# Designs tried in a protein design chat: VH-VL binders against q9fz32. Part 36

Target 1, 221 residues: q9fz32
Amino acid sequence: MALYCRDTLIIIFQKLTVADLARASCVCKVWNSVATEDDLVVSAFTAPWRIKELVGRPASVSFWRDNGIWKFAISHRICRGDSVTSLAVKYAVQVMDIKRLNNMMSDHGIYSRDRLLIPISNPEILANTTCYVELDKYAKREVAVLYLEGAPKREQPVPGTNQQSNLSADGKRRLIESLRRSMQVDDGTALYYLAIAEGDPRSALSEFSADLRWERQAGLN
Short names: E, the ipSAE of ESMFold2; O, the ipSAE of OpenDDE; V2, 0.75 times the mean of E and O plus 0.25 times the DockQ between their complexes.

## First folded at step 17 (VH-VL; framework fv_ogalvibart)

Design z1 (at its last look DockQ between E and O 0.37; V2 from the best seeds 0.00; counts 0 for: pae O 4.8 > 2)
Fold by ESMFold2, look of step 17:
Structure z1 (fold): chain C 221 residues (1-221), chain A 124 residues (1-124), chain B 107 residues (1-107)
Amino acid sequence: as target 1 above (221 residues)
Amino acid sequence: QVQLVESGGGVVQPGRSLRLSCAASGFTFSDYDMHWVRQAPGKGLEWVAVIWYDGYEKYYADSVTGRFTISRDNSKNTLYLQMNSLRAEDTAVYYCAREFGYSSDYYEGGMDVWGQGTLVTVSS
Amino acid sequence: DIQMTQSPSTLSASVGDRVTITCRASQSIRSWLAWFQQKPGKAPKLLIYKASSLESGVPSRFSGSGSGTEFTLTISSLQPDDFATYYCQQYDSYPLTFGQGTKVEIK
């Protein structure tokens, strides 16, 4: 009959929102089977934003329950000189929203990351694009990300090796404290000079000394 | 026991400087954004400044921008407010407050722990 | 800057009354609003965050509602301990801003 026929259910379920599809999946085994098919779920998830393609699959089924704009983000590659403030201006978003989206707390600030998630201020940028489902380990959530420069190459990990930084989080913290004492500045200023020196404390001190000399010559403190 | 204790308040003349301190205990100070909030005698609350957990991002109210500097020393669990070019309008009780950041996967953001405040009086 | 305005400025009420305090933002703050209670000579105390979430240890007679630009703090049955000044605060964006306060008085 129609309510148990897969072809009929597909036609009906193609019209449903992600919320209604989730409800349908709880009715019975047949409805669950149809309502959880990848094609239907992906279509319901992407259609409101006119996304062309969604690449990858989330680990959590709950990912599909919410396709509001906060599920999506621009993945920005952090460059020397970037700050949360400058990125907020560049992308026309609020600093607090960058903070909220990226779970910015202890050891996971902008200078500990290769990329930063940027909230989407204009949803139209999603239309006719490819988004990638990624687990962001700093934000501790799965997001659908857009790369404005095009998809980055993804290489498989080399089995049996572990590429780690030469500095642990504790080692980096002690380095920052040492720089702070040497320069007699706060943690934020020490972090700034360490970031522009790309983690090299000698270069950070040199940059700071040069900036102090320039300020004195220019009549500034 | 989570606790914040302000110190460094007092009476100063206009144009002079003061440094306030806020000693934190009973929690991992470096995990939390910290705020200064002030209250003029008989008046309401006014947000002054925030410094993020690692000390890099700082934001100020317009009334104090360029005159006040918020800072922190995570190795000493201490928040600071350097107040320069003080004016009579800066007379207030100054509170430090901890921002409750995240609960599991959710940003919350309330100022959940406050000190008892320290009085700054700017008078001739 | 986002201006926060509270009404009323002062509210006289009796024990057992239902008390409602409103807070209006000059632009949408979505749900990023907190309510604080302050008694004379004491630091403010967080009651509600994210518009409607009750802080631990706060009695259930306190509730918050609203989103966008209009928010309400409700005390369902006023108790003697509730006579205080109440402040709303937006934390949608910097600079953070408080309302002017609402003093809840006996009578």
Scores: ipSAE 0.402, ipTM 0.772, lowest interface PAE 3.4, mean pLDDT 84
Fold by OpenDDE, look of step 17:
Structure z1 (fold): chain C 221 residues (1-221), chain A 124 residues (1-124), chain B 107 residues (1-107)
Amino acid sequence: as target 1 above (221 residues)
Amino acid sequence: QVQLVESGGGVVQPGRSLRLSCAASGFTFSDYDMHWVRQAPGKGLEWVAVIWYDGYEKYYADSVTGRFTISRDNSKNTLYLQMNSLRAEDTAVYYCAREFGYSSDYYEGGMDVWGQGTLVTVSS
Amino acid sequence: DIQMTQSPSTLSASVGDRVTITCRASQSIRSWLAWFQQKPGKAPKLLIYKASSLESGVPSRFSGSGSGTEFTLTISSLQPDDFATYYCQQYDSYPLTFGQGTKVEIK
């Protein structure tokens, strides 16, 4: 009789893992109704990592079935001078893991994106934090994202320039080469400015020129 | 037909330099990470170096760090290995290999295409 | 560096035999393991990638299994064309590393 009392079930289920909740949900209708409660599932998902708050909900229920460390990532906004290597060192992760997580391909260089997801090597970083459930278009998966600098500003980086998406890989390459020649910089730098300019080469050149002017004024060149 | 062809191997004295080339054909060369792998006579395989598709990132085995330089010219569909300060232990068949990287939009990895190799002999 | 250890170093078998080769990593490489076949005087050929994915064109008698630190290559029924040296490779982290190889020879 006690196992049919909702309050009793809640107390018991609060101690269950996500996997156990899933199993419990298959026992009977009453158990299912309790085991599938959003608060219980979220709590069970976050508890092993001591996450303070999980913001957002996944589109797929399958998201909850796996609460491994690989479900989490750090959002890193790409800055000038960043490389996958430098980020790997910074966050003490493997270069290859960054590349794999972000599905980095020839047409999607580091500077073609506003951010990179960084895998988490130390789970303690998640303790007492707020994580955001997001579908990352490059990773092509839902990820619980940690922002180290605070809540994501509403300006979710507009997924990269509609214009870049329309350029064939060859077109993009040609554009990058053109910018590289025009700016007399390396490919990485050209890509960076193109990314900042949301794929507009004119804007990219303008930004580059502005930076050069600033550097000259600052006596850095 | 997808093909890799190594060249530039030969007999050299210790301390000398040699440059290997790998010509790629039958695929979009600039889309693939490229590797050098070597095999000493009668021995196993040893990874030497990798260069990413865009040439921006390079990594080396400790045994060749500071002596070897991997590079590529995507306009020529060619991979290079500059070998300086060669040693007897560098004697090997050198293979170039491509890494296909992605399948179904996910990284899978794998060196799926290899050249036939070029022999480098370092001997006094 | 991640060390890869294969066993056995040499394996004698007959045509039709089930053959198993093992590879151990010094640390977890998750599923980032490949198997290669090499015949004398030839370049290595990719057989398996991501621990268990069969490369296109490779016969179905080849299979890979395992994760973490222990991996297995299995040939369900050895064919005359399968006598060769087999290598495992990890590509979890740089530097990439190979096992020492397993020579499969005719009994």
Scores: ipSAE 0.018, ipTM 0.611, lowest interface PAE 4.8, mean pLDDT 87
ESMFold2 (binder alone), look of step 17: mean pLDDT 92; pTM 0.945

Design z2 (at its last look DockQ between E and O 0.02; V2 from the best seeds 0.00; counts 0 for: pae E 3.5 > 2, placed apart)
Fold by ESMFold2, look of step 17:
Structure z2 (fold): chain C 221 residues (1-221), chain A 124 residues (1-124), chain B 107 residues (1-107)
Amino acid sequence: as target 1 above (221 residues)
Amino acid sequence: QVQLVESGGGVVQPGRSLRLSCAASGFTFSDYDMHWVRQAPGKGLEWVAVIWYYGREKYYADSVTGRFTISRDNSKNTLYLQMNSLRAEDTAVYYCAREFGYSSDYYEGGMDVWGQGTLVTVSS
Amino acid sequence: DIQMTQSPSTLSASVGDRVTITCRASQSIRSWLAWFQQKPGKAPKLLIYKASSLESGVPSRFSGSGSGTEFTLTISSLQPDDFATYYCQQYDSYPLTFGQGTKVEIK
């Protein structure tokens, strides 16, 4: 009975979609063992998009069961002057799809993060690339991300970490509170401007004031 | 008690300006995207504009782009619509509406709370 | 811009009837569709969001279905309170757009 031979099942399952592998994994113990084999699952996940390599492992097994285009994203490093609108134009995507992909809400505003997930508008961009499995803490999603600027370090520092600062943790807290009060913004916004100013509070206030003036002149809020 | 109250409507001549306000109460205003929707007398609903919760992202219907400006003051729980270069076809009841944003950190969407509306009449 | 077309424009029905209203999009909006009820002189009231999710406090006789370009609002057994105008609205992409409305009247 060849349907219980592991070598035969591997050959058959190598041709299955992620959906069909999920179905096969529910049949019996031996089918479950083969259908959940790491190399088969990764191959089924990546093959429709012709991804060269997938780096990293998800925390959730359910990650593998859906490889629709929304599982993939460009990881965009947020730069000074970026807005959701400007990124939608830059990447030729819809603003509302950026909103949905990133679950944007007050606690997860653009100011409190280093990177933003950008939907894939043309799946051909994935072909022959390396994607990285990441948990986006702000979007609350595990995604396979593409870095267009190459393969940077997987994890980016969260604003407010003491990597290149002279300040103690208490001094940083007081500085953040002072900036928050003077700019009348949330902690995430204060941290964003402090990060782009490399910890200098005068530069942070200057950048904030300049951005606010620019937004008024451009008719933005 | 979640409530939205529009004000600032009235009769104006074509080419003039008018500013609408929407006062929000009973919820954390700064957590929600806000919309303006209008309805010409005896006609259907027309979406006008949205402003996202933090105020930086604003989007408009084609019929009002360049003439209307949506804004918000989160410290006063107030939404605004500045209407410039008014035309007869802008005559409508204007509603503000709250967008139900997220459930369990996933986007849901839907305009779940509406104001009573304020009438703007542009007569030539 | 995504155009939303409702059918029928006016519907006459009796209490107890099953009522079906159709909404068609000019392009796929996936499941990003809402249904609203509006009575004369009142603001719209949200009934359905995400094509099929029932808003809190809306009676279970209301249901929504569909995806892509064709959507349906169903009232399984029409009640006196349900005589109103109904609008569909896509929120897949800006600009957001409404259907022209369906008025449900007493037969």
Scores: ipSAE 0.352, ipTM 0.747, lowest interface PAE 3.5, mean pLDDT 83
Fold by OpenDDE, look of step 17:
Structure z2 (fold): chain C 221 residues (1-221), chain A 124 residues (1-124), chain B 107 residues (1-107)
Amino acid sequence: as target 1 above (221 residues)
Amino acid sequence: QVQLVESGGGVVQPGRSLRLSCAASGFTFSDYDMHWVRQAPGKGLEWVAVIWYYGREKYYADSVTGRFTISRDNSKNTLYLQMNSLRAEDTAVYYCAREFGYSSDYYEGGMDVWGQGTLVTVSS
Amino acid sequence: DIQMTQSPSTLSASVGDRVTITCRASQSIRSWLAWFQQKPGKAPKLLIYKASSLESGVPSRFSGSGSGTEFTLTISSLQPDDFATYYCQQYDSYPLTFGQGTKVEIK
């Protein structure tokens, strides 16, 4: 009888891990109703890392099923002179981990972005911090993001809003330069492929490669 | 002849909305980043917004963020500025300008073509 | 935001004079600076881009120099048609920003 009392369940479930809450949610409707409460889930998600506050909510319930360290990342705004290698050194992480997290195929991809997500090597950095749940367009996943310099500026895309890329004019130039170098073409050609790709540098490269293949097959080169 | 022609200006009350248009002719409109720049009476130039040539990227001045929306229709060779929640401080001549941006070899930048502007007056 | 500061705000000169206008950026903008001329009731006209490149059709008496944070527009010999307001603009990063303008008037 005690296990059907909502208050009792809340007390018990407050001590459960996210994984246990997920299991509890499958027991019965009453348990489900309690185990899926937002405050309870958020608490269970943040407690292992001693996070002070979690801002935002994921679009997918599956976000809560995994609260490993890989669920978190540092937001690093790309500055002049930054490279994946330099950032790896700065944050004491592996280059490949940065690339993987950000779905980067090459180091040149850094120039098409305003920020990089940096994997967290030391979980203590999360203690007493505020993390923001964001859908990162490059990582193509929801991530709890830590901002070391404070709250994200209002210009940060609100999850679900078609927020325009925050590329600076310099970012644009770097992107074009990167594409130019990668394609070994002039700026005009790079811009053409970027336009066809609707601003996606990966797609632009893909299209360019496809055209090159075609030209070779056709004996035009 | 390369030309930009703004339209849609007028007198409006605060809080109202207005939509400006800029018609482009004489060049391949879809190849250029387009800007709105405004100038209050007797004041200097203030950049308002930009939309990149492929239309995906948009940037705004802080003073108009959340209120103004820049857009373009490349099929119509037209640039737009939707202005909502207009304020007295939005009173200005609004210019559209193209950025020639990139040459075949290098990025150069520069707003080389401007319209004659359209006056927007926000007054009670 | 990058602040652009022009000096002087007003300049009185005579025809034939050498005129120099300075623009200072709050941070390095490399060479991403443009100069515009504006006459009353008219749209701005591009004079110089990329700090020192002369726009097509602009008289050679106009020249731009500088990099980083300090830039200069020079009119080697002022002509009657040159009395106007001049603006510098950075396009290194968004938001784009203009200087406050320099009015060149007849002495």
Scores: ipSAE 0.049, ipTM 0.609, lowest interface PAE 2.4, mean pLDDT 88
ESMFold2 (binder alone), look of step 17: mean pLDDT 92; pTM 0.945

Design z3 (at its last look DockQ between E and O 0.01; V2 from the best seeds 0.00; counts 0 for: pae E 10.5 > 2, placed apart)
Fold by ESMFold2, look of step 17:
Structure z3 (fold): chain C 221 residues (1-221), chain A 124 residues (1-124), chain B 107 residues (1-107)
Amino acid sequence: as target 1 above (221 residues)
Amino acid sequence: QVQLVESGGGVVQPGRSLRLSCAASGFTFSDYDMHWVRQAPGKGLEWVAVIWYYGREKYYADSVTGRFTISRDNSKNTLYLQMNSLRAEDTAVYYCAREFGYSSDYYEGGMDVWGQGTLVTVSS
Amino acid sequence: DIQMTQSPSTLSASVGDRVTITCRASQSIRSWLAWFQQKPGKAPKLLIYKASSLESGVPSRFSGSGSGTEFTLTISSLQPDDFATYYCQQYDSYPYTFGQGTKVEIK
């Protein structure tokens, strides 16, 4: 029976768009099994944009149902002095599109983030590239991101929990207590600034002082 | 209940200044971009200005740029419009409006809550 | 600046009629278009956002359609409460701009 044969379904489904694969996945259990197979779904998702490789797996199956241009973004590492306006000029995109893509109704502003998602104004930039499926904590969405300068070099934990720490638990507690006293903030805030400062308490105090003055100037609270 | 209440309108001579206020209640004011929109008597709606939720970014219509300043005080849940160098064509009812941003993973927008307006009349 | 042009400027209709108002943008605004209703002496009321999404509490006889540069507000069966002035508004880019308005009045 040709419509029940898996090989025949694969051949048919390989030619479908993401929308048609989603429809096929609702027909029956056998069609669902084939229409949700990773190779078919990734191929349908990437082919219209000629993406070379898609790295990572989304947490939600609904990610695959829509491969419109807004599913993709450039990942921009935020530097001090960046603003949404300056980045809109740099990337030749609209300020409001950056704001909308990044869910910028957060009380923390852009300086509480390590990167900003930049809309794709020219889809040709995606051709023959590698994109990474990431959950953006602040935008609260899964997005396929492009790194124009290559993937960021992130410090990854070394295997084994003892190798993931430069400091004993008591040493960390003392450092956090010292920062909390110096900055007059709660433990969570002290941890945040220590993380930004890569474990250096002098840098953490400097970052806090600068952010406090910026918040006053910008009227963020 | 969610509401916006404008105040500070009145009659003023050309070249003078007024400051409008908009008091917000019933929602977390600091989460929302806020707008001023005006309507001249018998005329349509004209967008005037926006200030983003954290207060840094501000944008203005060309007709008011350099004369009007939008601001907000998130600790008082209050939006302001400082209007300098007023002209006869600034005569209008001034509304404050909240821009609804997000009900899901995506931006949706729309000015969903409006005040009742305050009348500004510029005449000699 | 994106210019928004509504047609017609005025419209006479009877209760029960199907009413259609169009709005043209001078350049593509994608789907970032809202429709407002305003009655005399009152603030505008949001009806439709993102071209076709119905605001909470708005009757289902109101619907919006379109994308790019052409947009339509439809009232499927006009009610006495619907006699008002209607505005479209783009929010694709600053400055936000409104259409000139369409007054729907009793015939």
Scores: ipSAE 0.006, ipTM 0.554, lowest interface PAE 10.5, mean pLDDT 81
Fold by OpenDDE, look of step 17:
Structure z3 (fold): chain C 221 residues (1-221), chain A 124 residues (1-124), chain B 107 residues (1-107)
Amino acid sequence: as target 1 above (221 residues)
Amino acid sequence: QVQLVESGGGVVQPGRSLRLSCAASGFTFSDYDMHWVRQAPGKGLEWVAVIWYYGREKYYADSVTGRFTISRDNSKNTLYLQMNSLRAEDTAVYYCAREFGYSSDYYEGGMDVWGQGTLVTVSS
Amino acid sequence: DIQMTQSPSTLSASVGDRVTITCRASQSIRSWLAWFQQKPGKAPKLLIYKASSLESGVPSRFSGSGSGTEFTLTISSLQPDDFATYYCQQYDSYPYTFGQGTKVEIK
């Protein structure tokens, strides 16, 4: 009888891990209703890392099922002189881990971005911090993001909004420049391909390459 | 002739909504980022919002975030500003402006074309 | 946000005078600065973009200089048509921000 009392369940479930909450949610409707409560889930998610606050909510419930260190990342705004290698050294992580997290195929990709997600090697960095749940467009996944310099810049999408990460004005300029260089075209052409790709630089490059191939096959070049 | 023409302004009560439009002509509308800028009576210029040329990227001033929505219809060469939960401090002439971003070789930037503005008055 | 501070707020000058308006950014905006002229009841008009590039159709008496955090608009010889309010604007990052304006009035 006690296991059907909501208050009792809350007390018990507050001590459960995220994984256990997920299991509890499958037991019955009553348990499900309690185990899926936002505050309880957030608490269970943040507690192992001693995170002070989690801002935003993921679009996918599956986000909560994984609370490993890899769920978290540092937001690093790319500055002049930054390279994947220099950042790896700065944050004491492996170059490959940065590339994997950000779905980077080459080091050149850094120039098309306004930020990189940096994997966290030391979990203690999360203690007493505020993390922001964001969908990173490059990583193509939801990540709990730590900003070392404070709150995310206003250009960042509000956590919890299903909005894709937006580029800064400077990011836009860098993106266009990167595309221009990569495609060896003018800005107008780069903008065109970015538009048809709906802002995805990879898709833009792909489309451009496809057109070049077509032109060659057609004997137009 | 390159032209922007704002419309939709008027007098509204606080808490009400208003939708502004900006009709573009004389240029390829879809190639330009579009902005809203407002100016309260006797005050300076305040940037309100931007929408990029392909329409996915939008940015807002903090003062209007959550209340205003910028959008565009490239097929109609029209820029929009949906204003909800209007406040007295939103009283201003609202200008639409295009930003020329990129030339053949370099990013230049600059809001080179402005409309004449439309007045929005929020009063009880 | 990047704060733009113009000086002076008001400037009284005579026709033929050299006029200088300064704009300071709270952080580096590189060269992403524009200058606008606005007359009463009219929309702003772009004068200078990218800190020093003169917009098409703008008289050569207007010039812009500066980079980083300090910028200057200069009117080499003030004309009757130049009495207006001038604004600097940064477009380095969102939100775009304007200076408070400088009113150039007749002495």
Scores: ipSAE 0.158, ipTM 0.615, lowest interface PAE 2.0, mean pLDDT 88
ESMFold2 (binder alone), look of step 17: mean pLDDT 92; pTM 0.943

